# Ledger of designs, part 1: VH-VL binders against MAM domain-containing protein 2 (MAMDC2)

Every score and structure here is a prediction.

Target 1, 162 residues: MAM domain-containing protein 2 (MAMDC2), of Homo sapiens (Human) (q7z304r168to329)
Amino acid sequence: IECDFEENHLCGFVNRWNPNVNWFVGGGSIRNVHSILPQDHTFKSELGHYMYVDSVYVKHFQEVAQLISPLTTAPMAGCLSFYYQIQQGNDNVFSLYTRDVAGLYEEIWKADRPGNAAWNLAEVEFSAPYPMEVIFEVAFNGPKGGYVALDDISFSPVHCQN
Unless a header shows other numbers, all headers, positions and changes below count from the first letter of the chain; antibody chains are not in Kabat numbers.
F, E and O stand for the ipSAE by ESMFold2-Fast, ESMFold2 and OpenDDE, each averaged over both directions (binder to target, target to binder). V2 = 0.75 x the mean of E and O + 0.25 x the DockQ between their complexes.
Where letters were taken out, [cut] stands.
Atom coordinates printed by the task and the answers are left out, and those that the model quotes come from them; centres of patches stay.

## First folded at step 3 (VH-VL; from tS1 with heavy chain R50Y R59Y)

Design tS1c
Fold by OpenDDE, look of step 3:
Structure tS1c (fold): chain C 162 residues (1-162), chain A 122 residues (1-122), chain B 107 residues (1-107)
Amino acid sequence: as target 1 above (162 residues)
Amino acid sequence: EVQLVESGGGLVQPGGSLRLSCAASGFTFSDYYIHWVRQAPGKGLEWVAYIYSSGGYTYYADSVKGRFTISADTSKNTAYLQMNSLRAEDTAVYYCARDYYESSGWEYFDYWGQGTLVTVSS
Amino acid sequence: DIQMTQSPSSLSASVGDRVTITCRASQDISSYVAWYQQKPGKAPKLLIYAASSLQSGVPSRFSGSRSGTDFTLTISSLQPEDFATYYCQQSYDTPYTFGQGTKVEIK
């Protein structure tokens, strides 16, 4: 589950294909024509990478982009942390879900709105007693677009401090 | 050619009701947000409400919330503004406008109707 | 709500003049600003979006810029058809809000 998105394999994270809303790799030489995308959190440079979603091709209200982790391979419980940005002015929802092999889908975190333009730290109590995946989900719930960025996912087998 | 045509304006007494229509053509109506913007005589522009035509999601200015209802009929490519409990301060030319939305969050009204005048007076 | 304080409320200018209109947002709204032109008895017309992007079909004498929370519409050389009222608008947050307007009159 841990990932800084600096490797091409993206730690096994996959974007669920959607014709209009998808997660992309940001950073490096990648520039959005209409948005000023952030520098990655890992290296604080233009050379680092992160994941982001925008709505450049959105056709329908509340279309959802999902970034899905590999299944966990061992029981784990503790604090899942990650950094995220939600561009101000957006009317979107950024959430974290778990999904097990039986298809049980559960929201375990949702970003506060409106957020800020800086990298925000999220700390989420996470428990996976059996194989499951985590899903970072962005839904655009208004006419205003923008980006959501995600970086530096980490896990600690201790309870979150906040 | 993209066109928006408002209708339904007129004279109404305070407390009365009126329904405006915005007929759209020249684009895929169901893919767009439609806004109502009004302009009191000799005054500036005031945003009123929006609707996502396909999904019916709506949002209202506080000044009209609870009194106005925006709706859309995709089969007719028409947006509506049902105005109830009208007040003198609701007197204005009412425009409908098409929203252009970009992933960057840039959002602007690229096409407007000619407007329809609503006069609330006893 | 976000206020867009537009200035001046009116100005007189001659053909060929450089005209600048300013809107100041009550908070940081990035570049979520559009500019519209309105002539008497007519609907507003989009000129600039995203603070500085020129709408297709709009003459190049129109331009927009941003400096922090200050947004400026510039007409580099005023033409006879440019005498009108201009409005800024923010799309950063709901409710959408417009500036008070600037009437550009012939001197």
Scores: ipSAE 0.014, ipTM 0.634, lowest interface PAE 7.9, mean pLDDT 90
Fold by ESMFold2, look of step 4:
Structure tS1c (fold): chain C 162 residues (1-162), chain A 122 residues (1-122), chain B 107 residues (1-107)
Amino acid sequence: as target 1 above (162 residues)
Amino acid sequence: EVQLVESGGGLVQPGGSLRLSCAASGFTFSDYYIHWVRQAPGKGLEWVAYIYSSGGYTYYADSVKGRFTISADTSKNTAYLQMNSLRAEDTAVYYCARDYYESSGWEYFDYWGQGTLVTVSS
Amino acid sequence: DIQMTQSPSSLSASVGDRVTITCRASQDISSYVAWYQQKPGKAPKLLIYAASSLQSGVPSRFSGSRSGTDFTLTISSLQPEDFATYYCQQSYDTPYTFGQGTKVEIK
């Protein structure tokens, strides 16, 4: 479930199929003609990569974008961390869920910070005693929501600190 | 080439209703946000609302939320502001303005209409 | 809401003078600032966007700059047609907000 999104791969993460809105790879030599996107967190350069979703490409704003991890393959407990950036805080909802094999969802984190010009660290206590997926979800309220970017997902088998 | 023309202003009693129109020409209306901005006599500018012309998504200032409704008809290249439950403090010149959203994220009002006066008084 | 504190409220100047108008944002807003000129009985006209980019057709005597949360409109050599009221506006987040305006008058 760890990924820095370099080499233009998703580390096994997949979009939930949605004909309207999906997560994409940003940074490096890959550019969208209609978006402003940050430098990546991993390399702090225009050549690094991250995942993003941007309201400029959404036409039906009741849909959500979901980026879904592979099922865990062994019991895990510890701290799930990731860096995120939100261009406009008032126009989106960025959340993290777990989903077990039976399809039961649990929200384990929600962004509570307004958008800013910086990468923010999230640290989330995470427990997967049985196979489950981690789901990053973005919902937009309108076309001026901007982007949400995600980089440097990591896991540590120790409790989150501060 | 680019033009915005407001109409529908006038005198109305408190609690009354009025509908403003913003007729657009000289550009692809569906590509742009349309805003309403008002200016009370002798005062500064106050943003009121926007609509994304083709998508129908709207946003309102708190001072008008629940009383004003912005809409657009892309087949007529026209935006509308339906103003209900009007109050004396709604007295102003109402401008419509084009907001060209760039991929860079910069938003600015590059063209404005001439304005239409709304007076709310007994 | 993001407040834009504009100063001065008015100034008197002569043709040929250099004038400077400032706005301060209540928080970091990057360069999401535009400047408008408004003459009596007329709609505002865009001068500067993105804090420092000159709109097409606007004379080069107009310029904009940013230092942190401080934004500046400069007219390098005031012309007779420049006597007007000037507004800054942030477009970082809704509700969009304007400064209170600066009236530039002849002396």
Scores: ipSAE 0.006, ipTM 0.542, lowest interface PAE 10.8, mean pLDDT 80

## First folded at step 11 (VH-VL; from n1 with heavy chain Y50W)

Design n6
Fold by OpenDDE, look of step 11:
Structure n6 (fold): chain C 162 residues (1-162), chain A 122 residues (1-122), chain B 107 residues (1-107)
Amino acid sequence: as target 1 above (162 residues)
Amino acid sequence: EVQLVESGGGLVQPGGSLRLSCAASGFTFSDYYIDWVRQAPGKGLEWVAWIYSSEGYTRYADSVKGRFTISADTSKNTAYLQMNSLRAEDTAVYYCARDYYESSGWEYFDYWGQGTLVTVSS
Amino acid sequence: DIQMTQSPSSLSASVGDRVTITCRASQDISSYLNWYQQKPGKAPKLLIYAASSLQSGVPSRFSGSRSGTDFTLTISSLQPEDFATYYCQQSYDEPYTFGQGTKVEIK
């Protein structure tokens, strides 16, 4: 479940296919001086990578982009952490869900408003007593929802400190 | 050539109503946000509302919520601003502008109409 | 709402002068900042978008820069046609807000 998105396999994370909006790999090249997209959090480098979704491709209300982890393979409980950025936070909702094999879908975290251009640390109590996947979800109300970026997912088998 | 042409301005009494039109040409109307921006005489610019006509999404400034309605007829490439319960402070030149939203979120008003004057006075 | 504090409100300058206008955002708006020029009786005209991108057709004497929440419009060498009122505008969030304007007058 941990991932810095620096490898081509993206730690097995995949998009739930959406005809309009999906998570893409950001970075990996010289940054355009006029680009709004961030540098990666891992290396703070133009060549580093992260995941992002851009609302400009949204066409309909409540379009959702989902980045889905592989199923957990062993029971685990502790603190799931990740870094994220939200630009223009008014028209997007960034949440973290869990979904088990039975299809139980549960929101375990939601980003605060407003967003900002800095990398923010999220720490979420996470429990997976049986196989389940985590889903990073961004819901948009329209193409003015900005972007959401995600990087450096980590897990610690201790409770979050906050 | 991109063009926006406002019409419908005029003199109206407080509490009255007026409907402005913004006729657009030279671009795919439904691919853009259209905004209304107003300017009181001798004052600065104030954003009023926008519409994304392909889906009918709208947003309003608090100063006009509940009184103004922005709409569009894509078949006519025209945006409208229905102004009700007009107040003296609504007196302004009303501009419509093409609101371009780029990939990754850069947004700006790249084309403006010539404006239409709305005067609210008893 | 995001406030855009523009300064100065007016300035007098001569042809050939370097002119600098500043806007400060009340919060981080990234580079969602545009500059417009408006002449009397005319609609605003886009000069700069995304803080520093020159709109097509705009003379290269116009430039924009950003430092945190501070934004600057620079006219490197003022021309006769540049006497006008200039506005900054944030497009980070609604309501979109403009600076108070800067009137550039002939000295």
Scores: ipSAE 0.319, ipTM 0.796, lowest interface PAE 2.4, mean pLDDT 92
Fold by ESMFold2, look of step 13:
Structure n6 (fold): chain C 162 residues (1-162), chain A 122 residues (1-122), chain B 107 residues (1-107)
Amino acid sequence: as target 1 above (162 residues)
Amino acid sequence: EVQLVESGGGLVQPGGSLRLSCAASGFTFSDYYIDWVRQAPGKGLEWVAWIYSSEGYTRYADSVKGRFTISADTSKNTAYLQMNSLRAEDTAVYYCARDYYESSGWEYFDYWGQGTLVTVSS
Amino acid sequence: DIQMTQSPSSLSASVGDRVTITCRASQDISSYLNWYQQKPGKAPKLLIYAASSLQSGVPSRFSGSRSGTDFTLTISSLQPEDFATYYCQQSYDEPYTFGQGTKVEIK
């Protein structure tokens, strides 16, 4: 479930396709001068890559963008960590879920509203005693939601520091 | 020339109602947000509400939510602020402003009307 | 709500002076900070957006900068038409909030 998004296969993460709102690959490409999308966290440059969702592409705010990990193949417990950036405090919700093979959803984390000046570290206690997916989800409540960006997902078998 | 003209201000009693208009010209009305921003006499600026007329989305400051309704008539290039249950603290000059929001997230009020005075007193 | 604290609340200056006005946000707002000028009895006029970008038609003597949550409006050489009240405004999160204003007066 670890990924720095620097490879084209995205470490097995897949976008749950949705005709209205989806995650995209950012970074590495030439940016327009009007874009404020972040430089990636891994390389701290425009040459690195990350995933993002932007409210400007959304027309129907009843749907969410989901980035879904491969199913876990062995029991694991510990700390799932990742870096995220939220452009604005308006009109967005960024959450992390697990889903088991029976389809049971569980929210295990939700973003607070930190500033967009830097990437923020999230550390989430994660337990997968059975095969599970990890799902990064963004919902927008309106057209001024900005973007949410995600990079540097990693796992440690050691509990998070609270 | 981008232009915004407010009208409809006046004297009203507490608990009363008033409707403000913001007539816009010189730009594609449906491409922009229109905001109301007010300024109490001798005080600073306070954001009140916005509307995005092409899709009808609206937002309100907590101080006016439930009492004020922003709307728009795209065929007339006009936004409206219906103000109900008025209170003394609603006394202010009310400006309408064009709210430019880029896909990059930059947002600012680049053109303003001259304002219309609303006085709420008994 | 994000509080915007301006300083000073007023200042006196002469034509030709360099004037600096600061605005502090109560949290990180990135560069989502705008500056407006308002003359007595008139509507505000946008000067600077995105902390440092000069609005079209605004004289080049105006500039803006950011250091963390501190933002600065600078007038490099004050002109007679620059005597006004200046407001900062954050556009990061609703409600959009303004500083209390800085009145620039003739010394």
Scores: ipSAE 0.293, ipTM 0.730, lowest interface PAE 3.2, mean pLDDT 84

## First folded at step 14 (VH-VL; from n6 with light chain Y92W)

Design q3
Fold by OpenDDE, fold request of step 17:
Structure q3 (fold): chain C 162 residues (1-162), chain A 122 residues (1-122), chain B 107 residues (1-107)
Amino acid sequence: as target 1 above (162 residues)
Amino acid sequence: EVQLVESGGGLVQPGGSLRLSCAASGFTFSDYYIDWVRQAPGKGLEWVAWIYSSEGYTRYADSVKGRFTISADTSKNTAYLQMNSLRAEDTAVYYCARDYYESSGWEYFDYWGQGTLVTVSS
Amino acid sequence: DIQMTQSPSSLSASVGDRVTITCRASQDISSYLNWYQQKPGKAPKLLIYAASSLQSGVPSRFSGSRSGTDFTLTISSLQPEDFATYYCQQSWDEPYTFGQGTKVEIK
């Protein structure tokens, strides 16, 4: 589930297909024709990559974009960390969920607003005693959503410090 | 030519109500946000509320939540600010402004009305 | 709320002078910063948006720049019609907040 999104395989992360809004790769030579996207967190340059969703593609409010990890393959418990940015506007809700094979869907983290324009560090207690997916979800609840960006997911088998 | 014209200001007692209007012309009303911004006498500017008339979404400053209601009549290209439970600190010139929200995310008030004065006094 | 600290509160200048006004945001707001001019008894007028983009119809003597959370409005050569109060405004998050204003007066 760790990923810096610098390789084409995106560490196996995939979209739950949505006809309008999905997570896309940002950075590198990819230019967004709409939003002014950030530089990636990994390299702090235009050469690095990250994932983002952009509300410009929303057709119906309350739509959801989900980026789904591969299933975990071994029991794990500790601190899941990632960097994120939420552009201006309070209409996007950014959350992290887990989903097991039985379909149990649980929110384990939700971004607070207001935020700042810098990359924010999220540290989330994560436990997967059996195979689970992590799902990065953005809900588009209004017209001023902007983009949400995600980068540098990491895991440490210790409790989150602060 | 883009124009915004406020009206409805006046003198009102504390606890009273007043409805302001903002008549817009020269642009497609529903393509823009309309904001109210107020300025107390001799003071700076304070954002009050915005409306996105295409979908009816609204936002309010905490200072006016529960007391003010922003609305719009797209058929008249007019935005409104219903002000209830008025307080002395609500005394200000109230401006409506066209709020342009670019696809890039840039947002600014590119056109303003002349403002209408609201005075709350006993 | 995001605080915009504007300085100076007032300044005196002469026609032809270079004038600089500064706003500092309490947090990183990227370039989501606008500048407005307001004359007595009149509505504000947009000068600069996105920190450095000149609004159409605004004279080129006006310019904006950003350094981190510090924003600067510059009038390269002050003209008689430029004596007014100027405000910065962040558009990063609601509530949208303004600086306290800078009154540019004739010396």
Scores: ipSAE 0.717, ipTM 0.908, lowest interface PAE 1.0, mean pLDDT 94
Fold by ESMFold2, look of step 15:
Structure q3 (fold): chain C 162 residues (1-162), chain A 122 residues (1-122), chain B 107 residues (1-107)
Amino acid sequence: as target 1 above (162 residues)
Amino acid sequence: EVQLVESGGGLVQPGGSLRLSCAASGFTFSDYYIDWVRQAPGKGLEWVAWIYSSEGYTRYADSVKGRFTISADTSKNTAYLQMNSLRAEDTAVYYCARDYYESSGWEYFDYWGQGTLVTVSS
Amino acid sequence: DIQMTQSPSSLSASVGDRVTITCRASQDISSYLNWYQQKPGKAPKLLIYAASSLQSGVPSRFSGSRSGTDFTLTISSLQPEDFATYYCQQSWDEPYTFGQGTKVEIK
């Protein structure tokens, strides 16, 4: 479940397909509209990579983008951490869920309100005693929903201290 | 040629109401956000509200929320600002502006009207 | 709300001078900052967007830059038509807020 998004693949994370709103790779040397976001957290440069969701591609502002981890491979408990940015945080909801093999969802974190433009650290207590997926979800509440960016997902087997 | 023309300003007593109009031309009105921005005499600029007319979404500054209503008639390419419960602090030149919003949330007011003066005094 | 503080509030300059005005944000706003010019009795005019991008039709003597939360508008060689008030405006988050303005006057 660890990923810095720097290897031309998503470390096994996949989008749940949506016709309008999906997570994209940003940064790096690729010349496209998605590469104009701030420097990624890992390299602190415009050549680094991150994942993001941009409201300009949303046709319906109740739509949801989901980035889903592979199932966990061994029991684990500890602290799941990641860095994120939220622009226009009044107009989007950024949440983290787990889903077990029975299909049951649990919200384990939600961005309360965005702060500044810097990369923000989230530390989330995470327990997977059996195979589970981790789901990063963005929903937009309005047409100027800005963007949400995500980088440097990691796990530590000790409790969070936030 | 992109143009925005405000009208409807005037003198009004505190507690009164006034409706401003912003007539737009030279662009596809329903593709853009329209904002109202005001400037008190001798003061700086203050954002008031925006509308996305193709879907009817609106947002307001806290200072006017509940008193002002922004609306649009896309068949007339016109935005409106209904101003109720006016206060002396609402005295300003009111501008409408075209709000260009693009990828990564980049945004700016690229065309402005000439402004219309609203004076609230007893 | 994000406060934008401009400096100076006014300045006097001669034609041909290099003029620099500064806008400071109360928090990190990345490069989500625009500059506008306003002449007396006229509407504001967009000069610079995204901190440093020149709007179409704006003379190349205008430039913008960013250092952290400090933003700078520079006029490399002041012209008679440049005597005006200049405003910065952040577009990171609502409410969109403007600086108090910087009036550039003939010395």
Scores: ipSAE 0.349, ipTM 0.764, lowest interface PAE 3.1, mean pLDDT 84
Fold by ESMFold2, look of step 14:
Structure q3 (fold): chain C 162 residues (1-162), chain A 122 residues (1-122), chain B 107 residues (1-107)
Amino acid sequence: as target 1 above (162 residues)
Amino acid sequence: EVQLVESGGGLVQPGGSLRLSCAASGFTFSDYYIDWVRQAPGKGLEWVAWIYSSEGYTRYADSVKGRFTISADTSKNTAYLQMNSLRAEDTAVYYCARDYYESSGWEYFDYWGQGTLVTVSS
Amino acid sequence: DIQMTQSPSSLSASVGDRVTITCRASQDISSYLNWYQQKPGKAPKLLIYAASSLQSGVPSRFSGSRSGTDFTLTISSLQPEDFATYYCQQSWDEPYTFGQGTKVEIK
């Protein structure tokens, strides 16, 4: 459930592949040939890793990109946190869902428009009393949807900081 | 050789309408965004609208939303700006520009037309 | 909306001078800043994109740099054809906004 994406692995997270829109690994020595973010976008490190979705590579805008966690195996409750960047936030939607084994989706967070290039911290109250997946989802509202980047997912068993 | 040529400017009274044209050549029209950018006399530049003709997506500045409509005819490689309910503050030279949009959201106006003057006055 | 503030509004310089123009963004826009040159009665011309990348065909005496939210256009040795108005423009988010311009005049 926790991942900094730095060990050339996804910590069990899986991109739900589809032909139209997907999450990719950015930064470091392993790069997607279709997207190269500027150094200042990559948390000021050309060698650091993150996950991203870029509207330039989207074929059709009716589908969403999903990055899906491993299924939880023990009850847990606390604060799920992560860092994100959104460029052109009015033309994309970045959301966090849980999905149980019966397929029930629940939105537990949606990005506000942050309006700047900084990595933004999100802190989300998270409860998994039974097995469920955490899903990071990006949808674009049009061809100039910009990008969404995600890094440093972590969990703390205490309530989120206010 | 990329070229953009605006036409259709002129003198119009407040509340009137004009239609501007932007004839494009030297590139695949449907692969690019076309923007309108205006400049009031002696003033700076203001973005007005863009169109992505491949799929008909459009966006407008708040100052013109509901009054201006951008459109395109891909068979003629031409973008249009229909300007209704014109006001004195719409007086400007109107440029069309090719809008290059690439991965990671990098974007710039790499080619511009020479502009067409719209004057809103009695 | 992201405001772009240029300074100075105008300046006077001689051929051969080093000229610098500053543009400040009202928020962090990364390097999503472009520079344009406009001569009287003419359309703007792209000089620099992505804060520091020189557009094809633009003389190497033009350069751009970034420090935080401050961006600088530099002309290392001013030429007669460089007397013009210069605009910065952010492309981080809509609406795309321009600085108010800096007029470079003959001293």
Scores: ipSAE 0.438, ipTM 0.785, lowest interface PAE 2.4, mean pLDDT 84
Fold by ESMFold2, fold request of step 17:
Structure q3 (fold): chain C 162 residues (1-162), chain A 122 residues (1-122), chain B 107 residues (1-107)
Amino acid sequence: as target 1 above (162 residues)
Amino acid sequence: EVQLVESGGGLVQPGGSLRLSCAASGFTFSDYYIDWVRQAPGKGLEWVAWIYSSEGYTRYADSVKGRFTISADTSKNTAYLQMNSLRAEDTAVYYCARDYYESSGWEYFDYWGQGTLVTVSS
Amino acid sequence: DIQMTQSPSSLSASVGDRVTITCRASQDISSYLNWYQQKPGKAPKLLIYAASSLQSGVPSRFSGSRSGTDFTLTISSLQPEDFATYYCQQSWDEPYTFGQGTKVEIK
């Protein structure tokens, strides 16, 4: 459930492909002609990697990009944390959901528009008493929807400090 | 090569209406956003609205929302600003500008028209 | 809305002087800041985009830099044609907002 996105298997996180809007890997040696973010959070350099979604590549704005974790394999409770960056926050929605094997799909966090344009830390109380996926979602409200970037997902078995 | 020409400015009474035109040339009109930016006499610049003509998306500043309508005719490479319920504070030179928007949200107004004056006075 | 505060509101300088103009954002906007030059009776002209990138055809005496929420436009050797008002503009989030301008007068 933890990932710095520096390995090509993405720690088991997968983009749920759809024909309209998808998460991609940015930074480093990955060929992304339009990814000009100055640096990732993990390495603080232009060569580091992160996940991102950008409205410029989206054809239809009714669908959402989903980045999905592996199912949890043991009960866990604590603090899920990650770093994110949102540009054009009035024109996109960045949210975190859980989904169990029965299909229960529940929002556990949604980004407030941050006052800091640098990488922001999110800390989310997380409980998975049974197998669940964690899903990062981005929806754009139009062609100038900006971007969302995500890096450095981690988990701690203690409550969030927020 | 790239050119934007505004027209349609003039004197109008409060509560009146006026329609501005922005004729564009030297680039593929449907590939760019077109913005209206205004400048009150002796004052700074205020963004008013943009349009993305290929799909008809628009956005407005709160100060004009509900009163102004931006539109475009791609066959004429022309954007329009319909201004209704005009007020004295709408008095300004109105510029149209080509809005370059790219991945990672980089954006700037790289070409501007010379502006058209709108005066709202009784 | 993101407010952009420019300083000074005006300045006078001689040909050849180094001139600096500062623009402060009311929040972090990364490098999403542009600089425009406007001569009397004329439309604005883009000088700098992305805080520090020089637009094509703009003389190399113009440069831009960022420190946190403070942005600086520098003219390394002022020329007679640089008499103008300079505006910064943020492009981080809508509504796009401009500074109130800095008028540069040649002595």
Scores: ipSAE 0.393, ipTM 0.775, lowest interface PAE 2.8, mean pLDDT 85

